VHH binders against p49116. Designs and how they scored, part 48

Target 1, 238 residues: p49116
Amino acid sequence: EGPLLSDTHVTFKLTMPSPMPEYLNVHYICESASRLLFLSMHWARSIPAFQALGQDCNTSLVRACWNELFTLGLAQCAQVMSLSTILAAIVNHLQNSIQEDKLSGDRIKQVMEHIWKLQEFCNSMAKLDIDGYEYAYLKAIVLFSPDHPGLTSTSQIEKFQEKAQMELQDYVQKTYSEDTYRLARILVRLPALRLMSSNITEELFFTGLIGNVSIDSIIPYILKMETAEYNGQITGAS

## First folded at step 4 (VHH)

Design g34 (framework vhh_brivekimig_d4)
Fold by ESMFold2-Fast, scan of step 4:
Structure g34 (fold): chain B 238 residues (1-238), chain A 119 residues (1-119)
Amino acid sequence: as target 1 above (238 residues)
Amino acid sequence: EVQLVESGGGVVQPGGSLRLSCAASGFTFDDYGMSWVRQAPGKGPEWVSSISWSSGSILYADSVKGRFTISRDNSKNTLYLQMNSLRPEDTALYYCARHYTGSWPLDYSSQGTLVTVSS
């Protein structure tokens, strides 16, 4: 019966690979993205409501929403990641690929449009000055989405999503009492997350994966990792 | 200096077995996940298997599942791949790579060891 999220779920601290290379490369970008993905999945696993749904449901939910969680994490950690610098490096690489005629113009256009959508999303969240509590609840709303195809236990998932929505509303109305429409401005940002392709996110941030290993194939592995393995990944000991 | 040195490749008949080894030096072996990747002549690289730093998490490509076994000995800084029921399509240069456990960009690879499966 307690709140869906505790204060521990508000803490979301990304530790970047160190040192940052003088010139960005695909391995640094992919390692940074992998750390954020792992932090996001570790965050989800720490929620008692998520644990209560059981392993099969947990895997299905994260497979369905990892791109939305990852994108919210990019927005939340944009400063720590120097996300604008990463995106600029990706854009420069794509523009060089156009000049060298190595990729189709249509594909490059799709990827550029995705980068634009991502940048607009991150800018809108920054402009709204979304705080840590708001990010935690937005991630919970995304995680407990009952409307993805193939899900079981949809009634229970919907109840947890409604609880997340209620607790977000209570928080925003209490904390930002003078801003009557803040919650509405925040919530209208969420549909944009579903307009972004998970396949293009994989190409932008996980290009360094060898052997065509997909995020879908590694999600069950990540979710079954022991806490010590998560900590090793997050701290980036070299 | 990070070094990964493979051994154990050779020529074997279909249905045979080989055990590959990868000796690691120049880094703390038990801080990293390890993977086997193969590349057939004229083909791109294909991921084969990965193992976490503790051996608690292991994954296999569908093409090798049930035939290959990945393992590691952290006391010897060595990664292994036991290959059983070998097929002609397993013919490739096999190389090992390190990564942070659960991270899938392979950040260091070696020169490889050649496995040839033929009559």
Scores: ipSAE 0.012, ipTM 0.396, lowest interface PAE 8.3, mean pLDDT 83

Design g35 (framework vhh_ozoralizumab_d1)
Fold by ESMFold2-Fast, scan of step 4:
Structure g35 (fold): chain B 238 residues (1-238), chain A 119 residues (1-119)
Amino acid sequence: as target 1 above (238 residues)
Amino acid sequence: EVQLVESGGGLVQPGGSLRLSCAASGFTFDDYGMYWVRQAPGKGLEWVSGISWSSGSIYYPDSVKGRFTISRDNAKNTLYLQMNSLRPEDTAVYYCARHYTGSWPLDYRGQGTLVTVSS
C-alpha cells in the first residue's frame, strides 16, 4: 500500500500555555505536559494504520507506550518548552523536599536518576540533530511495538513497525547519504526510553491538571476526544 | 492508579472529637510526606498538618496546634488526623494530599470528608 506516514504526520506543533509565569509552578508544568501528551495521542489517532488495528488494540498500544511517546515529544519540543528550565525548577523543588524531609532518600534517588536519564536522552537527540521526519518515524516504531504483554494482533503490529523502520531507513539513506552510520546511532537511543519510569513521569509532569487518575486510566477517553473536547480539557474552560 | 480515600467526617458538638483516616493505594506510601488540608464553605484551601515520610517531622499551624494530631501507619498505607476540642470554625471538607515530587506542595488528593461542628 502507500507509505505508513504522510507529510501531515511530520508536523508536530506544540502550543505553550500563555501567559508564562514569572516563576514556574505545578499548574504551568502540568498544562504544558498535558498539551504535549494530547498532541502525541492526537498524532497517533491520525495514522490510518493505527486506526485499522481497532479501538481495543489502539488503547492497549498507547497504554503500553505513552511514556516513550511523551519522552520523544519532550526531546522534539525541548526548545519551545524550555525543558532545561522546567527540569531545573523540578530539581529545585526536589531539593526543598529533601530539606523538609518530605520524600524518602530512596525516592529522591529514583527521581534524580530519572531526571538524569531524561536529560541525557534529550541531549543525545539534540546532538544528533534529529529532524521532524526522523522523530515521526521513531514515534511510529515506538507506537507499533508488538512485544508488549497482552497485545492482540501482534503480527499486524509487527508489520507496521517493520514498515516504519524501512521508511525511516529509506529517508535517512536518501537525506543523509554521506553519514553511513546515522540510522544505527539513532536506533540505539530507543531502548533507553523503556528504562524510564512512567510513574515518575506522571509525578514530575502531570500532577495538578489531570486530577487523581493515572494516565493509563484516562487514555481510552483521550483517544475518543473530539477536537473541542480535547481543547476544553487542556484549557480547563468550564 | 494513585488513590486517596478520606473517611471519618461527621457532625459533632463544639468541644467534641473526630478521627479522620485516609487510605492510600497505587504508590509506595512510605516514600512521601503527607498532608491534611481543609476547605471551609466559600473559602480557599487551608493547610492543616503535614507529616514526613518517616514521621520524623510534623508541623501544625497555630489554628490547630495542641488540638489536632497527625499520624501515619506505613504498614497499613493509612494517614490519620485526630481532632480534639473541635470549634465551629473547624467546619470544612477535609482532604488528604501527597507531597508532589516535581513541584511543592500538593499532589493527589481524595474526594474529601465533611466535618461539621455545630450545636
Scores: ipSAE 0.041, ipTM 0.585, lowest interface PAE 6.5, mean pLDDT 85

Design g36 (framework vhh_8cml_1)
Fold by ESMFold2-Fast, scan of step 4:
Structure g36 (fold): chain B 238 residues (1-238), chain A 119 residues (1-119)
Amino acid sequence: as target 1 above (238 residues)
Amino acid sequence: EVQLVESGGGLVQPGGSLRLSCAASGFTFDDYGMGWFRQAPGQEREFVALISWSSGSIDYSDSAKGRFTISRDNAKNTVYLQMNSLKPEDTGVYFCARHYTGSWPLDYWGQGTQVTVSS
């Protein structure tokens, strides 16, 4: 039995679309977010343990946790995405919508609270200086969550989650040996991810989706997609 | 202005064949993956086949595997779906979609072409 994750799973390289436009728009935000979502799902499908669960279980797991994976990805890639700039542009748009009475105050309040929670989460991760190995294992812990309704193979999923937790502990204890409470500080951040609304995340970052396509409906297609560029980024192959 | 226009649908008997075409315009076709999706009445839109920008990667749904073949002609900016051994359950509106090479989204869809397989 080998480790749950290999060194290749620590590499998480987000390739942004063409240089950020002078004025942010919904297409740029949606494309950037979609790239991160794709990268996150491709990361998940590259894990041998995930593949071993089978297609139906894989789809169910990602449908249940995509918002948690996406939010961890936002925190991890906050600098390369210029996430603070994107969130500021969204806030400015929402404030203008309040002033023009285009949206209800209650809806705007819910969205603003979500943005605040997201900023708080990203700031807490930055303050803890979470590294690439820690992010990889946190993503694995949320991916292999056995407690979502409707899941099959829950015993195997629980085994993989426990393995992720154990390997994170081993890594933190070896790498941050003088910080006895680091692991506890990291793990206590995870419950906040489940309190974040996937519907609001979808509205904020995926407004540019065409037709009535939801994230839930596209997950099976994303999990089936292949990319030579992605494989090249991970392996460095020419 | 991105446009995807499907053609080749129609009424066919079980066991018959159809070749769907999707003519693309308004973008650099060679830079994008293409796919075929279908939607039966009252059902969600489901994946049928995907082809990468280079044709190096091709995926099929379980129902399409062995019966359908996706291909592309970059010189004609066209993607095709050859459907053989058609079954009544293949009935639906077939949509062409574009996806960005190396990333989602499925950002543009055609209007669809109706495929009806009679009993």
Scores: ipSAE 0.000, ipTM 0.243, lowest interface PAE 12.1, mean pLDDT 82

Design g37 (framework vhh_enristomig)
Fold by ESMFold2-Fast, scan of step 4:
Structure g37 (fold): chain B 238 residues (1-238), chain A 118 residues (1-118)
Amino acid sequence: as target 1 above (238 residues)
Amino acid sequence: EVQLLESGGGEVQPGGSLRLSCAASGFTFDDYGISWYRQAPGKQREWVSTISWSGGSNYAESVKGRFTISRDNAKNTLYLQMSSLRAEDTAVYYCARHYTGSWPLDYWGQGTLVTVKP
């Protein structure tokens, strides 16, 4: 009973590492991305419906959709992150690596296509002026996706997704009553999230010189963190 | 080869102080966040404090105001200054390196024992 999401789930506040270096480096980008990823996982953990599915199902869902949640978070926090500056730094780093290593045309195409898709997605969301309530429900729709392989409790997951869709519809109809097609314009943006490779996202934001551990491998650990430990990692004092 | 080596543990009386050190080698120390964890007898390992690559710090509520984490990048060394020690602070203390400056942890030290005896 009650709404799927409460007002607390609309609040999505990213705290950036401080101080920002004079020249952006891989470590600053990875720290920034890690904070957003952990904020996104913490957001998911706080949903009572998500908790009700149980630990194994929670892990499976987040492993399947973390890239979609992360990308929605990038769009939502683009201004706070100065995402355009981060993407420019990533492009410069990649161009230097390409010049050095003479990477294959296929790999260059894949990486640049991913960056262009990401920029297009974030720009589209900005032009639609997606608000905090809309972002919360879009994240819930991608989180409660019953169509990923190997999921248990798919009927319950589908019910939560339908509830998210219904509550988003109610919100948009009441808040943007003059724009009868706004919901349709928002929802048709979601399929683009599945066209973006999680492996490329990981390479751009989470790997490089630093690590050998995949995001997929750490998700169960992050989801099982105690609140104090979790807050210590994601909020870093500065 | 990445190595983390803790030292500075020992026996103290309640209300006493100790300073733990963690010597790091085999990686660019300045680029990583590092944390202190502890494992009390018969308990699970718990987080104590984190310091980021930029020097920002956080603490578990149980140690806040009593412990101070710091780093000396010139010496590739992490410190934990412990004051007002209590019997419940008795544990093996470990330092751990972060994969991307925050999480997940990718390398652990072997630990140093702190015993607070009444």
Scores: ipSAE 0.000, ipTM 0.177, lowest interface PAE 12.7, mean pLDDT 81

Design g38 (framework vhh_7n9e_1)
Fold by ESMFold2-Fast, scan of step 4:
Structure g38 (fold): chain B 238 residues (1-238), chain A 119 residues (1-119)
Amino acid sequence: as target 1 above (238 residues)
Amino acid sequence: DVQLVESGGGLVQAGGSLRLSCAASGFTFDDYGMYWGRQAPGKGREWVSGISWSSGSIAYASSVKGRFTISRDNAKNTLYLQMNNLKPEDTALYYCARHYSGKYPFDYWGQGTQVTVSS
């Protein structure tokens, strides 16, 4: 009972590494992306409904949807991250990879298509002027997706997703009462998140993680972090 | 889950030969350029050789050119390094790495395979 999200879940404040370097590098991009990922995971774990599903379900659910949550976070934090500048730099280096025969034409097409889809998504969200409450509930709809393969408790997950949708509808209809079709315009943006590859997201934003470390492997660790340890990660303190 | 697993290292006398292998999994191997790097104790990582996705472009560090040969078998998802005329200075942990799409050449690195060349 009670609302799915509280006012504390609407607050989503990314603290960037400071200062921004004159020329973007993989370490700055990776640290920025890692902070956003940590913020997104900590946001999810703070939701009582999420906690109620249990640790195993929580881990499976986040492993299935982290890329969608991360992409929503990129859109929400695009200005503070200077995301357009990061993507432009990646495109320039990808063009150089064509000249140097460093990647196959098929891989270059996949990466370029991913960047295009990401830019279009972020631009559409910016054009709609999505507010913090709307972002919180879009993240909740994505988090409580019952249709990922291998999930248990799918009926309970579906109920939480429906609750998120109902609360978003109530908010939009009351706050943007003059705009009858706003909710529909927002919701039709969500399917695009599933078209973006988590492997390509990992390559573009998390390449500063070296060795055989994947986002999938670190998710259980992030979800188990104590509050002080989490705060250290998002502020850059060791 | 991206995995790179090196093998084929060992102890060999100066002037000898070794063939290293790198088994790749969790990604489409023939979409990426691949590299061999090495690291001796107390030293930074040194680039050794690189090969494009198609094998159309190959490059070597000056220290190994003419002695080492890089190759790949895209059907087997395997990268190779044939090392001839080994020197004590070649003693290192040898790693394979995948080319990064952005500014830096490496994004995934294996655990490495130890090569020790006795004098």
Scores: ipSAE 0.000, ipTM 0.409, lowest interface PAE 12.0, mean pLDDT 84

Design g39 (framework vhh_7n9e_1)
Fold by ESMFold2-Fast, scan of step 4:
Structure g39 (fold): chain B 238 residues (1-238), chain A 119 residues (1-119)
Amino acid sequence: as target 1 above (238 residues)
Amino acid sequence: DVQLVESGGGLVQAGGSLRLSCAASGFTFDDYGMYWGRQAPGKGREWVSGISWSSGSIAYASSVKGRFTISRDNAKNTLYLQMNNLKPEDTALYYCARYGTGRYSFDYWGQGTQVTVSS
């Protein structure tokens, strides 16, 4: 049997809306996030092992892990997105809202905690200097998670996750042979992804484009889109 | 040729109930998420409730949450909206729609069914 991922699955190119406005607005943030979300789902759909699990399993897996995939994508594309600038703008807006008593202080604090956790995650990945191959396998590990409630075919999902872990180990040991414990340092970062609220991610990055419809509600529709439509979403092309 | 035909609207008193139906044809109904929207006179279109292809994911607008229930019967190619505790503010043309392909865009809309809530 072949490798879980091919070289094409290592390529993860986010095309940002152009030009970046001088002052960030919700439309630019939402458009950027939507492109990353579609890129992430298109990436998952392109994996032969993922396709082999079938439509119902594919939908359940992506519903369970989209926030983890999206967060890994934010970390991987942080420089391209100028993510630190986006997060700083959101923080500034939230601090002004607290000062003017326009929003619930408890909710604002909750959102601020999420932003700090996201920044810490992205900073830790940057300090580890995670490369494109490592990101591809980390995304595969979170995609093929057999431990989400309600999943079917969990034994096959577990086998694909183990294959992802094995191929990541082989890559890291060959490429970073001097750093005996690099794999362990990378893998211990993954549990933090499950502590991040998908609801807060939706509020920060997807408000105003999908209304009150959740990402969870839209996933089956996105997974059935034609490849050209995915490409249109990730590049902004008509 | 995609067709969406709504029915079940009418005149009802505040606090009453109505059940709307949407008959879908011309496409594989269980391949698409569906939603209900409404438009009151002089106002823009408002999203009311959405349901995924499998009924595994359902969402409601804050204005109707707890009062309205969306459901679907894939064997009958039919979408439903059960509306309870209706308010005069719910008066609108109600239409069903198929979630389209492309950026959360809505592909096809029905003609709508009029709901009028008297006080």
Scores: ipSAE 0.000, ipTM 0.101, lowest interface PAE 20.0, mean pLDDT 81

Design g4 (framework vhh_7n9e_1)
Fold by ESMFold2-Fast, scan of step 4:
Structure g4 (fold): chain B 238 residues (1-238), chain A 119 residues (1-119)
Amino acid sequence: as target 1 above (238 residues)
Amino acid sequence: DVQLVESGGGLVQAGGSLRLSCAASGFTFDDYGMYWGRQAPGKGREWVSGISWSSGSIAYASSVKGRFTISRDNAKNTLYLQMNNLKPEDTALYYCARFYTGSWPLDYWGQGTQVTVSS
């Protein structure tokens, strides 16, 4: 049985591409985002409960929730990534698209609304001072979501989500015993993750992907990568 | 999935013409500006021509201005490049791409279509 997550699942260390360019560009942002996505998927793969669901279920779950996991990762790694600087650069270049008539006004509006939602989410998490244990369990709650269409083994997924919720509750009550409403404040942030479009996340952070490759098509490949191959991707080694 | 599929390349003699097409799918084509780029053997990628989402703004690289014409059909999700008076130096793999932010490197581009101009 044991706990759903171990202490090893709390460690979430993003290694940024080095050196940071003098001017931010799409390739640097895409490389940074790709490293975070790979780290997030490697984190999910390391959970015994996730492994127990089987390969087909694992692929379906990650395809359904990668944007939510990625967004939680952005919030958790916001300082390491200098996320506010990246978003400011994107906004600045988006304004150039208006001036150069390269995007329609409706599309620009959709992208700006997404950036605003992302900024608000990250800001709310920062104000709550969410710790590494809390992030690990929030990611587990998101990962083990039984309500995505087309899933099999939904009863097992629901059991693991409930276990994640129970263990988060126990942790928060023990660690933040003086703050009786902390858990409620944390959990009400989660619905906002589902309002964020995965298509717009791809446009903001993954535009530098080589070829016409979507995150949906990459997910099965990442989940099947050997540890050595995965390490090559996150360190930039060929 | 965002997909861009180029076609229309081939072997032509100097002074000849070709019309390239780029079929777009997986996104709202008329929300984005589009461009054509090329890469010749032993050279870096070169921007060739760009067109805004509405066709209200069009630009060309100096090397092709007056010879090439970019156009789009938003109803068909298709981008075109009419190439006239082709020169041997136009020999390259031609790619179409979608503009994201104007000044940044372009997002999503296709596999390309080979254009070879003999003298």
Scores: ipSAE 0.018, ipTM 0.527, lowest interface PAE 7.0, mean pLDDT 85

Design g40 (framework vhh_7n9e_1)
Fold by ESMFold2-Fast, scan of step 4:
Structure g40 (fold): chain B 238 residues (1-238), chain A 119 residues (1-119)
Amino acid sequence: as target 1 above (238 residues)
Amino acid sequence: DVQLVESGGGLVQAGGSLRLSCAASGFTFDDYGMYWGRQAPGKGREWVSGISWSSGSIAYASSVKGRFTISRDNAKNTLYLQMNNLKPEDTALYYCARWSTGKYAFDYWGQGTQVTVSS
């Protein structure tokens, strides 16, 4: 009956670790990425439609789409994160790894291709000047994807995705009334998110270039966290 | 200054048990969620278990579910991990971490306590 998202779901405020070090290091990059990932998961958990699907479905949805949500978050928060500087530091480290013979050429090529795809995605979103409402609905479209394997409430998930698409259309048509094709330009960016490897994202942002962090292990905990733990600590979510 | 100090690690035979403790100081312990993580030789960090400030929310990695139990004593500012039916693949450096909801990040980690499980 009501709208899928409220004004509180449009607010997406990332607070970066402070102060920024003079020289970027793996620790600062990982902490910044972790803040964004967990902000994205808490954002999803705050949606009433998402809560209504039940705990098991919620866990399955976020496990399936966390990389897409994270990538949208990187694009949305690119300026506050100084994402271009972070990516430059990662590229510099990869070039040093080639020189020191620490990584295979094939692996470095895969990682570099991922970074280039990520840069292209973020640049395309920036050129379109995607606003906070548009980002909120794009994240909702990604979150309520009924086509992930193993989902049990697919018809209800599809209904919420369609509602997200309709509300995005209404918003864009009213706010950008003179740009008839804006919605189409925005929506054609979305499939690229599924072509990006979650394993490479995990390596780049959460463990550095060697090793990995089990994002899968912490997702259920974050989704089950008590409201009291983040009430008043997430601006616009009370 | 925030401090997290782990203890209780050691050498144990497969099928055995250990209880790890994490002593917290320098902050209001019952305002924060707490986690246990581990890092095995040649592997990245793996989060093992998490517990909310009130113990109302608890989660486990699938690899330890049913064998490990996380708990906390807010009066003693201490986090625990009871590890039962230990396996050689549980061999790792175990560390505790504080979750900061305000920062949306793990902002402090202990130095860790080594757990070695022999077959």
Scores: ipSAE 0.000, ipTM 0.354, lowest interface PAE 11.0, mean pLDDT 82

Design g41 (framework vhh_7n9e_1)
Fold by ESMFold2-Fast, scan of step 4:
Structure g41 (fold): chain B 238 residues (1-238), chain A 119 residues (1-119)
Amino acid sequence: as target 1 above (238 residues)
Amino acid sequence: DVQLVESGGGLVQAGGSLRLSCAASGFTFDDYGMYWGRQAPGKGREWVSGISWSSGSIAYASSVKGRFTISRDNAKNTLYLQMNNLKPEDTALYYCARHGTSRWYFDYWGQGTQVTVSS
């Protein structure tokens, strides 16, 4: 039995819409986010262990964890995306919505708290200087989470998660041998991903491109997409 | 899924009235400002009216001010547009929309309901 992930799974290259507009708009933000989401789904579907679980299990897992995968992707690709600029533009819009009484105080509080959690997560990952191999295994740990309600084959999912944890441990111990506590510092970051609302992520990043269709509704379609069709989406050429 | 479903459109003579409804589901309706927009054949989308989450602030496009009244029933998750003294130039597909969390006026909007005003 080979490793859970190959060197191919470490490569995670986001191609941004070009050029970035002088004034950020919904189309640019949503297209950038969609490219990251499609890249994340393609990454997941390329894992042999994931394929072995079958289509129904694959759909259930991704529906349960897409927000965690997407957030890890935002952290990994924060510089390529100019994520800080995107978040600043969103905060400016929220401030205008407060002044115009267009969103309730409760909703604004929820959204601002989400943005602060997202910024804190991305900053913590940047400070830890998480490398591409570490990101790949963190995504695998999140993807193979056996504890989401409604899942079947939970024992097999748990085995794949344990394998991801072991391979991450082996990598960190060999690569960062001088830093005895690095693995612990990395793993304690993961619970924060579950505190971030998938509904708020969807509202911040996916309005305008998916229309009135939820991420949950498009996930089965993306996962069943032919490789050529998928490649067209992630390059933005179609 | 977020759904906005408009109803109440139809054919009416100039000077007549129509009341449009928008049924919202899949989100906490009273957290969001809501809008009515319209699109005439061969034209872009035009903002018609907006109402704050609390109904404390209401605004209208100059072309409809004094003739149209926006209102909401947060207990029923429903947005309304009362249209009086309709003119042929009011002929359009009318859609409701939710105030955007990220950018611009609308993040979700309905398929619309057709209003046709004959002269």
Scores: ipSAE 0.245, ipTM 0.699, lowest interface PAE 3.9, mean pLDDT 87
Fold by OpenDDE, second read of step 5:
Structure g41 (fold): chain B 238 residues (1-238), chain A 119 residues (1-119)
Amino acid sequence: as target 1 above (238 residues)
Amino acid sequence: DVQLVESGGGLVQAGGSLRLSCAASGFTFDDYGMYWGRQAPGKGREWVSGISWSSGSIAYASSVKGRFTISRDNAKNTLYLQMNNLKPEDTALYYCARHGTSRWYFDYWGQGTQVTVSS
C-alpha cells in the first residue's frame, strides 16, 4: 500500500550545539550524540510502517537496533559533527585516563578498538559516497530487522525490511544505473554495524545521561516526545 | 545553584502506594522536561518516567506502565510520581532529573529517596 519511505524520510539534518568549544569536552560530545540519537529515533517514528507495529513492538525494535541506527547516523553526519575531531577528543580523554591509571588495560583496548571500528566504518561509508536516499533505506533495513531476539510481529517486520530492500534496489538501479554492483557494495557494509558494542558506544557518547542510565531504558521516553519539543520547546528554543 | 530534592519514599507492603515528590530550585522549572529514575541494589540506574515542560508528553517504562503516574506542578516547581500497586521489584532509590536545556541529555539529578517494597 504505497512506498515504505517518502522523500520526507530522506531529510536527516543534525543541528550541532553552538558555539563549538575550542576544547571538546564531555558535555559537547554528549549533547551532540544525544541530538543525533533523538534525530535517529524520531526519524524512525516518522515512518508509517513503524507506527503500524504498535508501541511495544516499536520500543523493542528500537532497543534492538539503536546502536546501529546511531552509527549510521554518525556516518551520515560525520562532516557536520566533525566526527574525526570528536573521536580524537575521546581518544585524548582516554589517554589521560590511562595516565591516571583509571582504566584497565583490557578496557582500554576494547574502547580503542571500538573507536577504530567506528572510524573505519564511517570512512568506508564516505568512500562509497552514500547519498541521503541510500542512508534512509539502509536505516530502514536496519530498523526493520526481524532477527533480533524477543521481537513480536516478526513477519510484519520482515515484510517491511523486504520493502525497504526493494525500494533501495529500485532507487540504486535508477540513480546509479551504470554501477551494477552498487547495491551489493553498500549492503555488505551492514554487518559491520553488528560488530559494534552498544555498551561501549553508550559509554563513549552518552556519559552525560543520568548516572549512566541506559539508552535502552530511555528509549520509550524519546519515542514519546512531541515533535514540538524536539524542535526546541523542551530546550527553551521557541 | 540547581537543586533537586526528592521526598516521599519509605517502606510499603506489596500492593501499596506511595507518592514521591521532587522539589526543584535554582532554575526556571517550566522550561525543562523532568524525569524519574531509579536504582535497585546491584543494578544500574533505570529510567522510570518522563514528562515534558508542559506535561504534553508523558512516557513510562514498560515495567511501571499502568501503575505509576508522573505529573508536575509548575507553579510549585514540583515533580510527582504516584506509585500504585507497588511490587518488591520496585524497591530502589528513586531520583528525579532535569532534561538539560538545548543539550538533549540529563544534566542534574537529586540525591534520591529510598522506596522499599516488602513482600
Scores: ipSAE 0.013, ipTM 0.288, lowest interface PAE 8.4, mean pLDDT 87

